# VH-VL binders against q9h9l3, part 29

Target 1, 176 residues: q9h9l3
Amino acid sequence: PRKMVAIDCEMVGTGPKGHVSSLARCSIVNYNGDVLYDEYILPPCHIVDYRTRWSGIRKQHMVNATPFKIARGQILKILTGKIVVGHAIHNDFKALQYFHPKSLTRDTSHIPPLNRKADCPENATMSLKHLTKKLLNRDIQVGKSGHSSVEDAQATMELYKLVEVEWEEHLARNPP
Short names: E, the ipSAE of ESMFold2; O, the ipSAE of OpenDDE; V2, 0.75 times the mean of E and O plus 0.25 times the DockQ between their complexes.

## First folded at step 19 (VH-VL; framework fv_amlenetug)

Design v1 (at its last look DockQ between E and O 0.64; V2 from the best seeds 0.00; counts 0 for: pae E 6.0 > 2)
Fold by OpenDDE, look of step 19:
Structure v1 (fold): chain C 176 residues (1-176), chain A 122 residues (1-122), chain B 108 residues (1-108)
Amino acid sequence: as target 1 above (176 residues)
Amino acid sequence: EVQLLESGGGLVQTGGSLRLSCAASGFTFSDYAMTWVRQAPGKGLEWVSAISGWGSYTYYADSVKGRFTISRDNSQNTLYLQMNSLRAEDTAVYYCAKAPWYFPDWYYFDYWGQGTLVTVSS
Amino acid sequence: EIVLTQSPGTLSLSPGERATLSCRASQSVTSDYLAWYQQKPGQAPRLLIYFASSRATGIPDRFSGSGSGTDFTLTISRLEPEDFAVYYCQQYDDSPYTFGQGTKVEIK
């Protein structure tokens, strides 16, 4: 199997007025879409806003949630040495308080060939939902119950696979 | 293949200064935090200093704070350790070591150079 | 700081035997932020294990790490001649990221 994983995180609001985005769920899938990790995570600070409409996180999910420090270790263990695929992945890494090597990171929100394939401007930032609909003919993030990080991670991986060969060749010719 | 090559070691008098260099290759240098770890003759390992991928953050062991300065030149794929006010207890083989990721912490060390010997004498 | 104490100081074994090395922390090492290194005479340390039980790239299956909290173990299931060396544990849970004093595995 390929040493590639896709990650998606859900965040809640902490700190003053809930403006700090704290990790509350993380999902990681392998190249085939199999779930390697999917855990609710307890932020170190009091949750002010669950952002349930978007995050899907509710108070009950935090009752047995994995403490952030422990979860981060578990996640890093999985990510170490892998190519990590995500959508707008900077936000996920920020929430994790961890940044993967750029050379081993693939952000589907910043892959021109992917946008081109979706008949979108190459330099535009398109949503995961939009790209998934256009290229995979799938509806994700539907309903009012919030996002599914597993679903989003799987979609992200599938999108990347569409342009993997072209993009990896591009990166090989243009190393950072 | 990851390669780290230290240089700059030698004999120096107490109170003197020395600058170590570490030439890196085989990986995207700026994507990884780098560290210095030292080993006194016949002794164990001691973490000395670390620097983030772009040099924004530096860390030091208490034993070297105020005396040592870690830096890097990513355009040259080189790590540096400026050592001032050297003491006898600073005598050691100094290893350049690579961290496994970018930020924020260097954590463990997945690759090591062969080290350069620094001897501080009175 | 977290003090790591390794035991035994010296382990004398023959090729083919099982080696068990201990690393005890003065306080709990959270998230299994512990690594093991091998160092042969005149050489730089080599990473063996990270996150207490993850084997580094290129490390043979005979090396394994286990443990949590304050007690960690490196196991060499069947010693090869090239395995006789000094082994260090290192925690990276809290700064400074300290090393154990090392265990020497020598040939009996």
Scores: ipSAE 0.793, ipTM 0.913, lowest interface PAE 0.7, mean pLDDT 95
Fold by ESMFold2, look of step 19:
Formats: sequence, structure tokens, C-alpha cells
Structure v1 (fold): chain C 176 residues (1-176), chain A 122 residues (1-122), chain B 108 residues (1-108)
Amino acid sequence: as target 1 above (176 residues)
Amino acid sequence: EVQLLESGGGLVQTGGSLRLSCAASGFTFSDYAMTWVRQAPGKGLEWVSAISGWGSYTYYADSVKGRFTISRDNSQNTLYLQMNSLRAEDTAVYYCAKAPWYFPDWYYFDYWGQGTLVTVSS
Amino acid sequence: EIVLTQSPGTLSLSPGERATLSCRASQSVTSDYLAWYQQKPGQAPRLLIYFASSRATGIPDRFSGSGSGTDFTLTISRLEPEDFAVYYCQQYDDSPYTFGQGTKVEIK
């Protein structure tokens, strides 16, 4: 069977007024939740707003961070040819300046059976935090110290496993 | 099975025009950037032009800028290269090639067509 | 522009021998943005290796890639009759993305 990984990214503010989101951390886990990649990443542009409350990124993390161009190569080497699971994953791909093939992409923010299992409307876009609390009885992203991208990637994989058989069968019948 | 099939090559005089086509099958065409690569007789490979999955980003080698136009029709799974103001040095086999992802940034070519020969005579 | 220089130009070997092909970049190629292709006479190129060392789908394990920075190597551990071809390296670190001039592997 095709290998599956989960990804989560944290972004900082660059560009005018810090409104552009630039990649500053990326974590990738395998099917069993083992960490395959977890690096702080230095954006190619000046950081205007670390967004630490949500991102967990601080100035000291950038001192020895991997430059974006290098990190992107490392990350794409892992992702190429694999099924990639994420939550609102388009934002992660945009920050990577990359779009994974739709047929190999799984977005836990857009899986109707997962919403149904959480007793949510099938078309609602639910946060990772909400789905994780509802379906896994875990609190993630606690406090004001920012998100852990490793924690979030692991939670995303666990959520997907709840609907994996049903959703993979659905996609086989309805290719994107 | 990924397949790429070029057509539209032939003999054309200097200053003339030619349009190449590449029919794609076996993959979701709009998910991938596409590229033209050429090979002059007895020479190596030269990147010519690339286009993103929905066509919003196009790129050209300096040797062809202003003369060649890359385009794609995702409803027909077809890549095109419009070649104008052809020169003798444009004589080559032109290959259609698939990128492994949507943007033609930092990329290689995972599948290639068989090529179509363009000969530019004086 | 990153210039790739392949050596040797021609490598004359017998089936069963080990082939070692070199690709040298005029400046460092970051994150191993380097691919290798095989081209048999009258055929299109075929991807062998990407990211310097990852084998493409369906490529036999006798093909391996290595190296980083400015120096990259393609190794064919035991040549088979179908391996006699021209081999190209390609960098995709910086635009324009360039190819080496090729190494021809031929029967001695």
C-alpha cells in the first residue's frame, strides 16, 4: 500500500504590516505518529510578526533555523509520491509554495464522515482543536504559548484513521 | 499509466511559425506543471518553457522569450507551444515533460513524451 | 546560471562492470536539487534519480545516486545490456534549470 504521512506547519507574519504568512516550522509524522521531520524554518523575508501566541515561534528559534529553500527541498523529498494528510492543508501547501496532487491529499477539515462522527454538520469547517476534543478526548493548543506542530500533525493522523477505510473507499469510487 | 504524445513538428522556413501539441493521459492533468524541453541534433537537453497547473504562471528560457508561447487546455488534457519567428538554432526534437507537482519551481521531470522533430531551414 | 559538467564524456565498459558517472556544479546545489536521466538511442529521456539519491518508481536498485553541494555521482553497480545509454544530470536549484552535457556509457 501507498505510504501515508501527516503534516502541520506554523507561520509567522512577513510583508507589509506582517500580513503575509510565511513558513517557520513544519512537522511530518508517519502513519504510527513517529516524527519524520520537525524543523524551524527561516523565511526568506524579514519577520515582522512572530505571531508567537498561535505559532509558538520565538526569535531564538530563528537563530539556527533551516533556510526556507533548503527546508522545502527536505520536506518535498518526504512528501513526493505519498498520501499527505493535514487540516486545512491548502494553507500549509501555500506556505511551502507547493501543491500536492489532489488524488494524494487528505484534508481533515473537509471530510463529511468525520464531521458526522463529531455530531457536526457535514459542510461545516471545524477546527482541529474542536475535532480533536470531540473525537479523541484530547486538549491540544492549550494556553497562549502557541501550537505544537508535532502534536497537531499527530492529532491529524489520529483523526484521519477514524474515517480512513470509509474515505479511501469513497475516493476510489469518486476520483478527484 | 502516464502517457504524453507530442505532435505538430515538421519542416518550416526561417521566420516561420509552428504550433506543437502534447496530449496527456493517465493522470489528473491540472494538478501538474508541464514543460517543453528540446534537444538539438547531436546535442544535450535544454529547458524551453513551463506552465503551472491552471496556466497562471508561465516561464521561458531567454533564448525563446518573446517568440514562443506556452499554453494548456485542461478540458482537453493538452499542452501547447506556439513557436514564432523561428531560427535555425531552434531545430531540435521537442519533448513534452510532466513536473511532479503544480508549480514549475525547483522541479524535475518524472515523465516524458516521445518528442516531435522541428527542422528550421534557411 | 549553474553550469553542470559531466565526466567522463564517454565511458567504455563491459556488461557486469561498475559504472561511476560524475556531475560537477559551478556553484553549490542546495537541498540536493539534482536529478539524473537515462536516454537510450531513439528514445525519450527517463527519470532515474531525483533529490540526488532517491530512485524514481520502477528504477532497479543497481542505480544509485550520491553527493551534495557541487559534486554528484550516479553509480550503476553491475551494468546490464539495457544500461548502455547516455546519462544526463539536471539541477533544479536555481533558474534557469540546467542539464549537464551527458555521459555516454558504451560497450567496450
Scores: ipSAE 0.108, ipTM 0.719, lowest interface PAE 6.0, mean pLDDT 90
ESMFold2 (binder alone), look of step 19: mean pLDDT 92; pTM 0.935

Design v2 (at its last look DockQ between E and O 0.60; V2 from the best seeds 0.00; counts 0 for: pae E 10.8 > 2)
Fold by ESMFold2, look of step 19:
Structure v2 (fold): chain C 176 residues (1-176), chain A 122 residues (1-122), chain B 108 residues (1-108)
Amino acid sequence: as target 1 above (176 residues)
Amino acid sequence: EVQLLESGGGLVQTGGSLRLSCAASGFTFSDYAMTWVRQAPGKGLEWVSAISGWGSDTYYADSVKGRFTISRDNSQNTLYLQMNSLRAEDTAVYYCAKAPWYFSGWYYFDYWGQGTLVTVSS
Amino acid sequence: EIVLTQSPGTLSLSPGERATLSCRASQSVTSDYLAWYQQKPGQAPRLLIYFASSRATGIPDRFSGSGSGTDFTLTISRLEPEDFAVYYCQQYDDSPYTFGQGTKVEIK
């Protein structure tokens, strides 16, 4: 059976006016929530906007950050061949300059059974914070210091476990 | 059942042109980067070119840059290599190969076609 | 560009013996961006190892890879009759991606 991991990333602004999202932190946890990877990452482009209020990234974090090329290789080595769980995961893959196979991707922002458990419309895009509060009775992303990608990755895996059996059976019957 | 089938090889004179095709099946073609690797008779392997899943990024070995163009048609599940200004040193078996992910950077080749022979004579 | 040099050029062994193949890079290869391929006569290469030490799908555990930086090794713990072939290393750290010149493993 395939192994599962959960991923969450924090981005900073690069490019004109800081509108391009570039990877500045990535955390990966295994099925049991153990941290497999957690690094601050130095984008190859100049950082225009640290987006600190949401990203938690500050200039001091970049001083010893792993260069993007090295970090991407480490991350891809972990993700290859695995089922990857994330929340709005297309943003994480875009920041990695990587597109994981659809059949091996699980996005907790778009799982109808998970929304049903949260008493939300099946096709609504729900925030990780909202789902975690409703289904796990846990507050994440607390305060103004920015998000923790470790905390968010762990919450994402716990959320997926709530619907894993049902959803994996559904996907086996309905390959993407 | 990943399958890659190259075609379009043959004999051509120096300075000529040829277009290679690679028909893909058994996977979602647009999710994966594709590449061409060649092998001259009795020699080792040489990477030639790569293209991302939607074709936005292309890469070329210096030996072919400006003469070869990689492209793909995702509606036809087909990879192409347009080869212009062919030289004797371009004589090789050309393999189509699949990467394990969408982007064309930093990857190995997990599935290969059987190859098509291009012979360039003067 | 990163040049890969394989040694030995030819390795003559009997079934059941251990084979050790070397691949040396002209520059350090980042994060183990190195793969190994097997090629039998008249066939396309087959992926054996990626990221220096990870076995590809369907590859028996008698194949193992090791090394980092500039020095990499492919080991076949007990040669089977089907393992007599040419083996190539490949780096994918920097474009152009390059292959070693090959090591032929042949029947003694």
Scores: ipSAE 0.007, ipTM 0.561, lowest interface PAE 10.8, mean pLDDT 88
Fold by OpenDDE, look of step 19:
Structure v2 (fold): chain C 176 residues (1-176), chain A 122 residues (1-122), chain B 108 residues (1-108)
Amino acid sequence: as target 1 above (176 residues)
Amino acid sequence: EVQLLESGGGLVQTGGSLRLSCAASGFTFSDYAMTWVRQAPGKGLEWVSAISGWGSDTYYADSVKGRFTISRDNSQNTLYLQMNSLRAEDTAVYYCAKAPWYFSGWYYFDYWGQGTLVTVSS
Amino acid sequence: EIVLTQSPGTLSLSPGERATLSCRASQSVTSDYLAWYQQKPGQAPRLLIYFASSRATGIPDRFSGSGSGTDFTLTISRLEPEDFAVYYCQQYDDSPYTFGQGTKVEIK
């Protein structure tokens, strides 16, 4: 069976007016929730907005941050050949400037059975926080200190595990 | 199982044109960048061209830029290489090669076809 | 472009022996964007190693890659008869993607 990992990224604002989302932290966990990767990442461009309230990223985190190109290589090395689980994962891939094969991607923001289990509309895009609270009875992204990408990645994996069997069967019958 | 099958090779005169095809199977074709790599007789390997999964990005070696065009038809799971203004130095076995992901910028090649021979003569 | 120089040009060994192949880059290959391929006569290349040290699916553990920066090594811990072939290194750190000239591992 193919190994699974879950990924979550935090972004800062770069470019004009900080409207470009640049990768500043990436966390990857295995099927059991063990951290495989968790690094602060230095964008190639000047940071205009740390978005600290949401990202949790501060200036001091960038002092010894891993350069983007190096970090991307490290991350891709981990992701290659894996089933990658994430929430709204398109944003993470965009920040990585890398797109994992769709057939090997699982986006918990677009899994109807998961929403159904949470008593949400199947075609709605629900937040990770909401799904985690509803299905795992756990509070994540609490406070004003920003998100924890490790916590979010772990929650994402746990959510997926709730519907893994059903969803994998569905995908097998309906390959992208 | 991943399979790549090249076709379209043959003998062509200098200045002529040839179109290579690569039929792919065993994987979701559009999820992966595809490449052409060639090997002159008795020589090493040379990267020729690459194309992203949906064809939005194309890349060429300087040696073929302006003469070769890479394209793909994802509905047919087929990769193409249009070769114009062929030169003697273009003589080679042309391999269709699969990249391990959908990515633009850099590639290695996890699966290769058996190649098709292109011979350019004066 | 990044030029990859492989050495030796030919390596003559017997089955059971250890093979060490070198690939040197003209400039640093960042992020270990380096792959190794095996090619047997009349066949297409086969991926062995990617990211300098990651073994491709289905590749025996007797194959290993190491190195960083400008110096990379492919090691075959114990040569099998089917391992006698030409081996290429390839960088994908920067375009154009370039290959080494190859090392031929032949039977002594």
Scores: ipSAE 0.587, ipTM 0.867, lowest interface PAE 1.4, mean pLDDT 94
ESMFold2 (binder alone), look of step 19: mean pLDDT 91; pTM 0.935

Design v3 (at its last look DockQ between E and O 0.09; V2 from the best seeds 0.00; counts 0 for: pae E 12.6 > 2, placed apart)
Fold by OpenDDE, look of step 19:
Structure v3 (fold): chain C 176 residues (1-176), chain A 122 residues (1-122), chain B 108 residues (1-108)
Amino acid sequence: as target 1 above (176 residues)
Amino acid sequence: EVQLLESGGGLVQTGGSLRLSCAASGFTFSDYAMTWVRQAPGKGLEWVSAISGWGSYTYYADSVKGRFTISRDNSQNTLYLQMNSLRAEDTAVYYCAKAPWEFSGWYYFDYWGQGTLVTVSS
Amino acid sequence: EIVLTQSPGTLSLSPGERATLSCRASQSVTSDYLAWYQQKPGQAPRLLIYFASSRATGIPDRFSGSGSGTDFTLTISRLEPEDFAVYYCQQYDDSPYTFGQGTKVEIK
C-alpha cells in the first residue's frame, strides 16, 4: 500500500501590501504522526507581513530559515509518490508552487463522510479546528501565539484516519 | 502498469510537418505533466517540450520554439507534438515521457515510451 | 543553460566491479534536482535516481546517487551483466532541462 503523509504550511505576506502568501514553515508527518519535516522557510521576497497571530511566524524565525528553493526540493522529495493528506491543501501546494497529483491527494476540508461524522453539512467547508474539536475532542490553534503546523498536520492525519477506509473505497469506485 | 506508446514518426522533407502521438495507460493521465524528449541517432538526450496535467502550461526548448506545439487530450489519454518547419537537426527518436507530478516547473521522467523515429531529409 | 559534463566517456569494467560515474554541472544545481537514467541499446531510458540520491521504484540497491552543487556521482557497487549500458544525468533545476552526454559502461 502507498504510504501516507500529512502536510501543513504556514505562510507570511510578501509583495505589495503583503497580499502574496509565501511559504514560511512546513511540517510533514507520517501515518503515525511522527514528524518527518519541520522547517522555517525563507521566502525569496521581502516579508511585509509575518501574520504572526495566525502563522506563528516571527522575524527571528527567519534568521536561519531554509531558503525556499532548497526547502521546496526537500519537501518534494518527501511527498513524491506518497498519498498526501492536508486541510485546504490547495493553499499549501500553491505556496509551494507545486501541485501533487489529485488522485494522490486527500483534502480533509472536502471529504463528505468526515463532515457527516462531525454532524456538519457534507458539502460545507469546515475548519480544521472545528473538525478536530468535534471528532477528536482536542483543541488546536489555541492562544495568541499562532498555529503549530506540526500540530495541525497531526490533527489532519488523525481526522483522515477516521474515514480512511470508507473514503479510499469511495475513491477506488470513483476514480477521477 | 504504466505504458506509453508513441506513433506518427516517419520520413519528412525539410520544411515539412509531422504530428506525433503518445497513447498513455496505466495511470491517471491528467494528474501528470507529460514531456517529449528526443535523441538523435548515436547521440544523447535532448528535452523538447513539456505540458502540465491539464494543459494550462506548456514549455519548449529554444531549439523548437515557434515550430513545435505540445498538446494533450485527457479524454483520450493522448499526448501530441505538432512539428512544423522541420529541419535536418530535428531527426531523432522522439520519446514520450511521464513526469512524477502534475505541475511544478521542474521535471524528471519516471516512465518513457519506446520512441518513434522522425527522419528529416533535404 | 546548465551544461552537464559526464566522465568518463567510457568505463570498461568486469562484472562484480564497482562503477563510479561523474556528472559535473556548469553551475550549481541548488535543489539537488538531478536525475540519472540507464539506457540499453535499442531501448528507452529508464529512471534510476532522482533528487540526486533517491532511488526510483524497482531499482536495485546496488545503484546509488550522491553529490550536490556542481558535482554528482552515480555508483554501481557491484556490476551485474545487465548493468552494462549508457548512463545519463539530467538536471531539472532550470529550463531548459539538460542531459549529460552520457557515460558508456562496457564490459572489459
Scores: ipSAE 0.772, ipTM 0.904, lowest interface PAE 0.7, mean pLDDT 95
Fold by ESMFold2, look of step 19:
Structure v3 (fold): chain C 176 residues (1-176), chain A 122 residues (1-122), chain B 108 residues (1-108)
Amino acid sequence: as target 1 above (176 residues)
Amino acid sequence: EVQLLESGGGLVQTGGSLRLSCAASGFTFSDYAMTWVRQAPGKGLEWVSAISGWGSYTYYADSVKGRFTISRDNSQNTLYLQMNSLRAEDTAVYYCAKAPWEFSGWYYFDYWGQGTLVTVSS
Amino acid sequence: EIVLTQSPGTLSLSPGERATLSCRASQSVTSDYLAWYQQKPGQAPRLLIYFASSRATGIPDRFSGSGSGTDFTLTISRLEPEDFAVYYCQQYDDSPYTFGQGTKVEIK
């Protein structure tokens, strides 16, 4: 019933020398952590570097992947009108070629109360893995097979819930 | 091939009204946010207004808020700008521009029309 | 609102020379939400660069963008005759979306 979702994306290298980051997986979960969307996405250009150590993306995942333009349309339909939670979320929006309204965006890498709970400097940019271990006593991104965007989106939502009341009140007093 | 064609410009007196149109073709119009940008003669570019692909969200520069209304008719692939209470400062070429994707708040513009001149005289 | 100040106002160069155009923001521009446009006389603007450094489709590789935060640069590595135009930067971090005042690149 809540109008809040969490998103996480995985990118691969395209373009010259594989330096362009292109969307190859996107996962969206609702407030309760139920998966609303989880697709492998085929970039519109040739993949030069799968970046598997971090992305978890392998060649076999692309065989039946949804073309970027189609996937983007599906994803944006889900995001429209909702509060969207992510970790370093600007990178996800950049890969989607989309920018959600700041007033409806929550970035767990930039929430001072969340850093304070983790006994970290309030203005530091902390990794999702670090915050999840500190605050949820969970290990994510385990091993060298890469990240799971479903796991990461679920962790991001749970982290936000720890500070949701305080942070939503702060934002109401200090509109972005 | 993306094409944007503005129309409806002309001469109008201060306090008057004018409605601009932008006919779009070569893309699925409803998938994309649309924008009006203006340029006074011999001057730089100024963002005026934007509208989301389905029309649910509209945005205005402070200089035009309350006087201009952006709208779209997705069945006719047409973007509109209703301009009321026109001032001399509104004299400009008005460009219709396409955002590269649907979103609110933040736009760059990958395709532009050729513009239509609006002249507001005293 | 975020004010973009471009420098220089006019850049007089010969074909074959390198052009360096600056855009400074009054506040930090989040996540490289900065674009560059080219406008020739009597024509609509044309997108060159988005996300501060990503080249738009069909734009020659002699155009490159760089920078972050408050300081952004457009570089034209070897000016061609068709590159003499006015160039605008634009931020799309916060509404209202604002443009710089332009840099005119003209034949020396």
Scores: ipSAE 0.006, ipTM 0.553, lowest interface PAE 12.6, mean pLDDT 87
ESMFold2 (binder alone), look of step 19: mean pLDDT 91; pTM 0.932

Design v4 (at its last look DockQ between E and O 0.87; V2 from the best seeds 0.00; counts 0 for: pae E 6.3 > 2)
Fold by ESMFold2, look of step 19:
Structure v4 (fold): chain C 176 residues (1-176), chain A 124 residues (1-124), chain B 108 residues (1-108)
Amino acid sequence: as target 1 above (176 residues)
Amino acid sequence: EVQLLESGGGLVQTGGSLRLSCAASGFTFSDYAMTWVRQAPGKGLEWVSAISGWGSTTYYADSVKGRFTISRDNSQNTLYLQMNSLRAEDTAVYYCAKAPWYFDSSGYYYFDYWGQGTLVTVSS
Amino acid sequence: EIVLTQSPGTLSLSPGERATLSCRASQSVTSDYLAWYQQKPGQAPRLLIYFASSRATGIPDRFSGSGSGTDFTLTISRLEPEDFAVYYCQQYDDSPYTFGQGTKVEIK
């Protein structure tokens, strides 16, 4: 069986008026929640808006951050050939300038059985914070210093495990 | 089981044109970047061109820019290389190769699966 | 353009011997964006190693890659009869993606 990992990224604002989202942190955990990768990443462009309230990224984190091209290689080495779980994961892949094969991608923001367990419309896009509180009885993204990508990746893996058997069987019958 | 099968090679005179095809199966074609690599007889490997999974980004070696066009038809699971203004130095076996993933705007590829190649001979 | 220079050009060895193949880059290769391929006569190349040291699926553990920056090595710990082939390194750090000129491993 293929190995499974979960990923979460934090972005900062670059480009005109800080409207472009650029990768500034990435965390990857294995099936058991052990951290495989957790690095602050220096975008190739000038940071206009750290977005600290949501991203948790501050100027000090960038001082010794791994340059984007190097970090991307490290991340892709981990992701290659694996099932990758994330939440609204298209945004993470866009920030990596990379698109993982759909057949190996699991997005907890778009899994109907998971929404049903949370008493949400099956096709609604639900936040990670909401699903985690509702289904795992955990509060994540708590405090005033932004999100933890390690905590978020771990929560994402635990959410997927709630529907893993059902959803993997569904995907086997209905290949993307 | 990933399979790549090149076709369309043959003998062409200098200045001529040829279109190569690569039929793909055993994977979701649109999820992966594709490339052409060539090998002149008795020589090493030379990267020629690459294309992103949906065809939005293309890359070319300087030796073929303006003469070769890479394209793909995801509905037919087929990669193409249109070769125009052919020269003697374009004589080679042309391999179709698959990248391990799709790149949106980057061209960072190693090639996990290769076809068996099709021979293009350019003579005058 | 990043030029890859492989050495030796030809390596004449017997089955059971250790093979050490070198690949030197004209510029540092970021994040070890370097791969190794095996090519037997009349066949397409086969991926052995990616990211300098990661073994591709189905490749025996007698194949190992190492190195960083400008100097990379492919090691075959004990040559088998099927390992006599040409080996190429390839960088995918910068376009155009380039290959080394090859090292032929042949029977002594």
Scores: ipSAE 0.127, ipTM 0.715, lowest interface PAE 6.3, mean pLDDT 89
Fold by OpenDDE, look of step 19:
Structure v4 (fold): chain C 176 residues (1-176), chain A 124 residues (1-124), chain B 108 residues (1-108)
Amino acid sequence: as target 1 above (176 residues)
Amino acid sequence: EVQLLESGGGLVQTGGSLRLSCAASGFTFSDYAMTWVRQAPGKGLEWVSAISGWGSTTYYADSVKGRFTISRDNSQNTLYLQMNSLRAEDTAVYYCAKAPWYFDSSGYYYFDYWGQGTLVTVSS
Amino acid sequence: EIVLTQSPGTLSLSPGERATLSCRASQSVTSDYLAWYQQKPGQAPRLLIYFASSRATGIPDRFSGSGSGTDFTLTISRLEPEDFAVYYCQQYDDSPYTFGQGTKVEIK
């Protein structure tokens, strides 16, 4: 198996008017889709908006949630030295207050060959849900209970695998 | 291969100034926080300063705060340490060290690669 | 600041023996933000362990780290001749990112 993982995070609103996106859940899967990490995370600041409709996070999930500082350490330990795959992954890294090296990052929202395969404009930003449906014939993020970060991370990994060879070759010729 | 090469060390009088440089290669320089760590002769290691990948955040040990300034030129893959108001206790080998990642708000740094260091001697 | 105290100051051993180095923190180091370094005379430090127990790339498996909270340990299962050096622990849980005073592993 490749030293590759996929990550997806759910965020809640903190700070004034809940405009600050704070990490509330993080899921990490390996190349095969096995869950390496899946934890609810307690932000350091008071949660103003759980954003439940999208995040799936509820107040009850925060009762035994892992403190952010601890969770971040756990996550970084997993990510260190790996190629990290995500969708719009900049948001996840921002929530983690950490950025993985660009050379070791794969963002499925910015892979032209992936969009091309999905009959989408190469330079467009497509949703994970759309790409997953189009390329994997799978429905994710269904219902009103919010997203599943595990499901999203798995889908992200599967999508990347479709273009892995081509994209890795491209990156080798064109290092970021 | 990651390489870090310090320069700029030398003999300076108390109250004087010195600017250290660290030339980096073998990795995407701007993706990583960089640090200065020093070691007085025959002594242990002391963290001095750190800077985020794009230089938006800097950190200093209390012992050098207000006197030292860390900076970087990502276009030149170079880390700098401007040292002013130097004291005898600043005498040390200064190491340039690479952090394993980038942080925007706070630094949680260990150091995965080190240069060979440059000696700074402050005399009265 | 978090003060790290290493013990013993000097450890005299023979090749093939087991080395156990201690690093004690004045307060709890959360998230296992603890690293170990090796420094040989005239050389720069080299990273051995990070996150208390993760081995750095290229580090032999005879090196291992353990511990949490205030007590951390570096173990060298079987000393090789090249392992005789000074070892430092370092916390990066809180600024300043302090080092221990070092343990010298010398040949008996």
Scores: ipSAE 0.706, ipTM 0.893, lowest interface PAE 1.0, mean pLDDT 94
ESMFold2 (binder alone), look of step 19: mean pLDDT 89; pTM 0.916

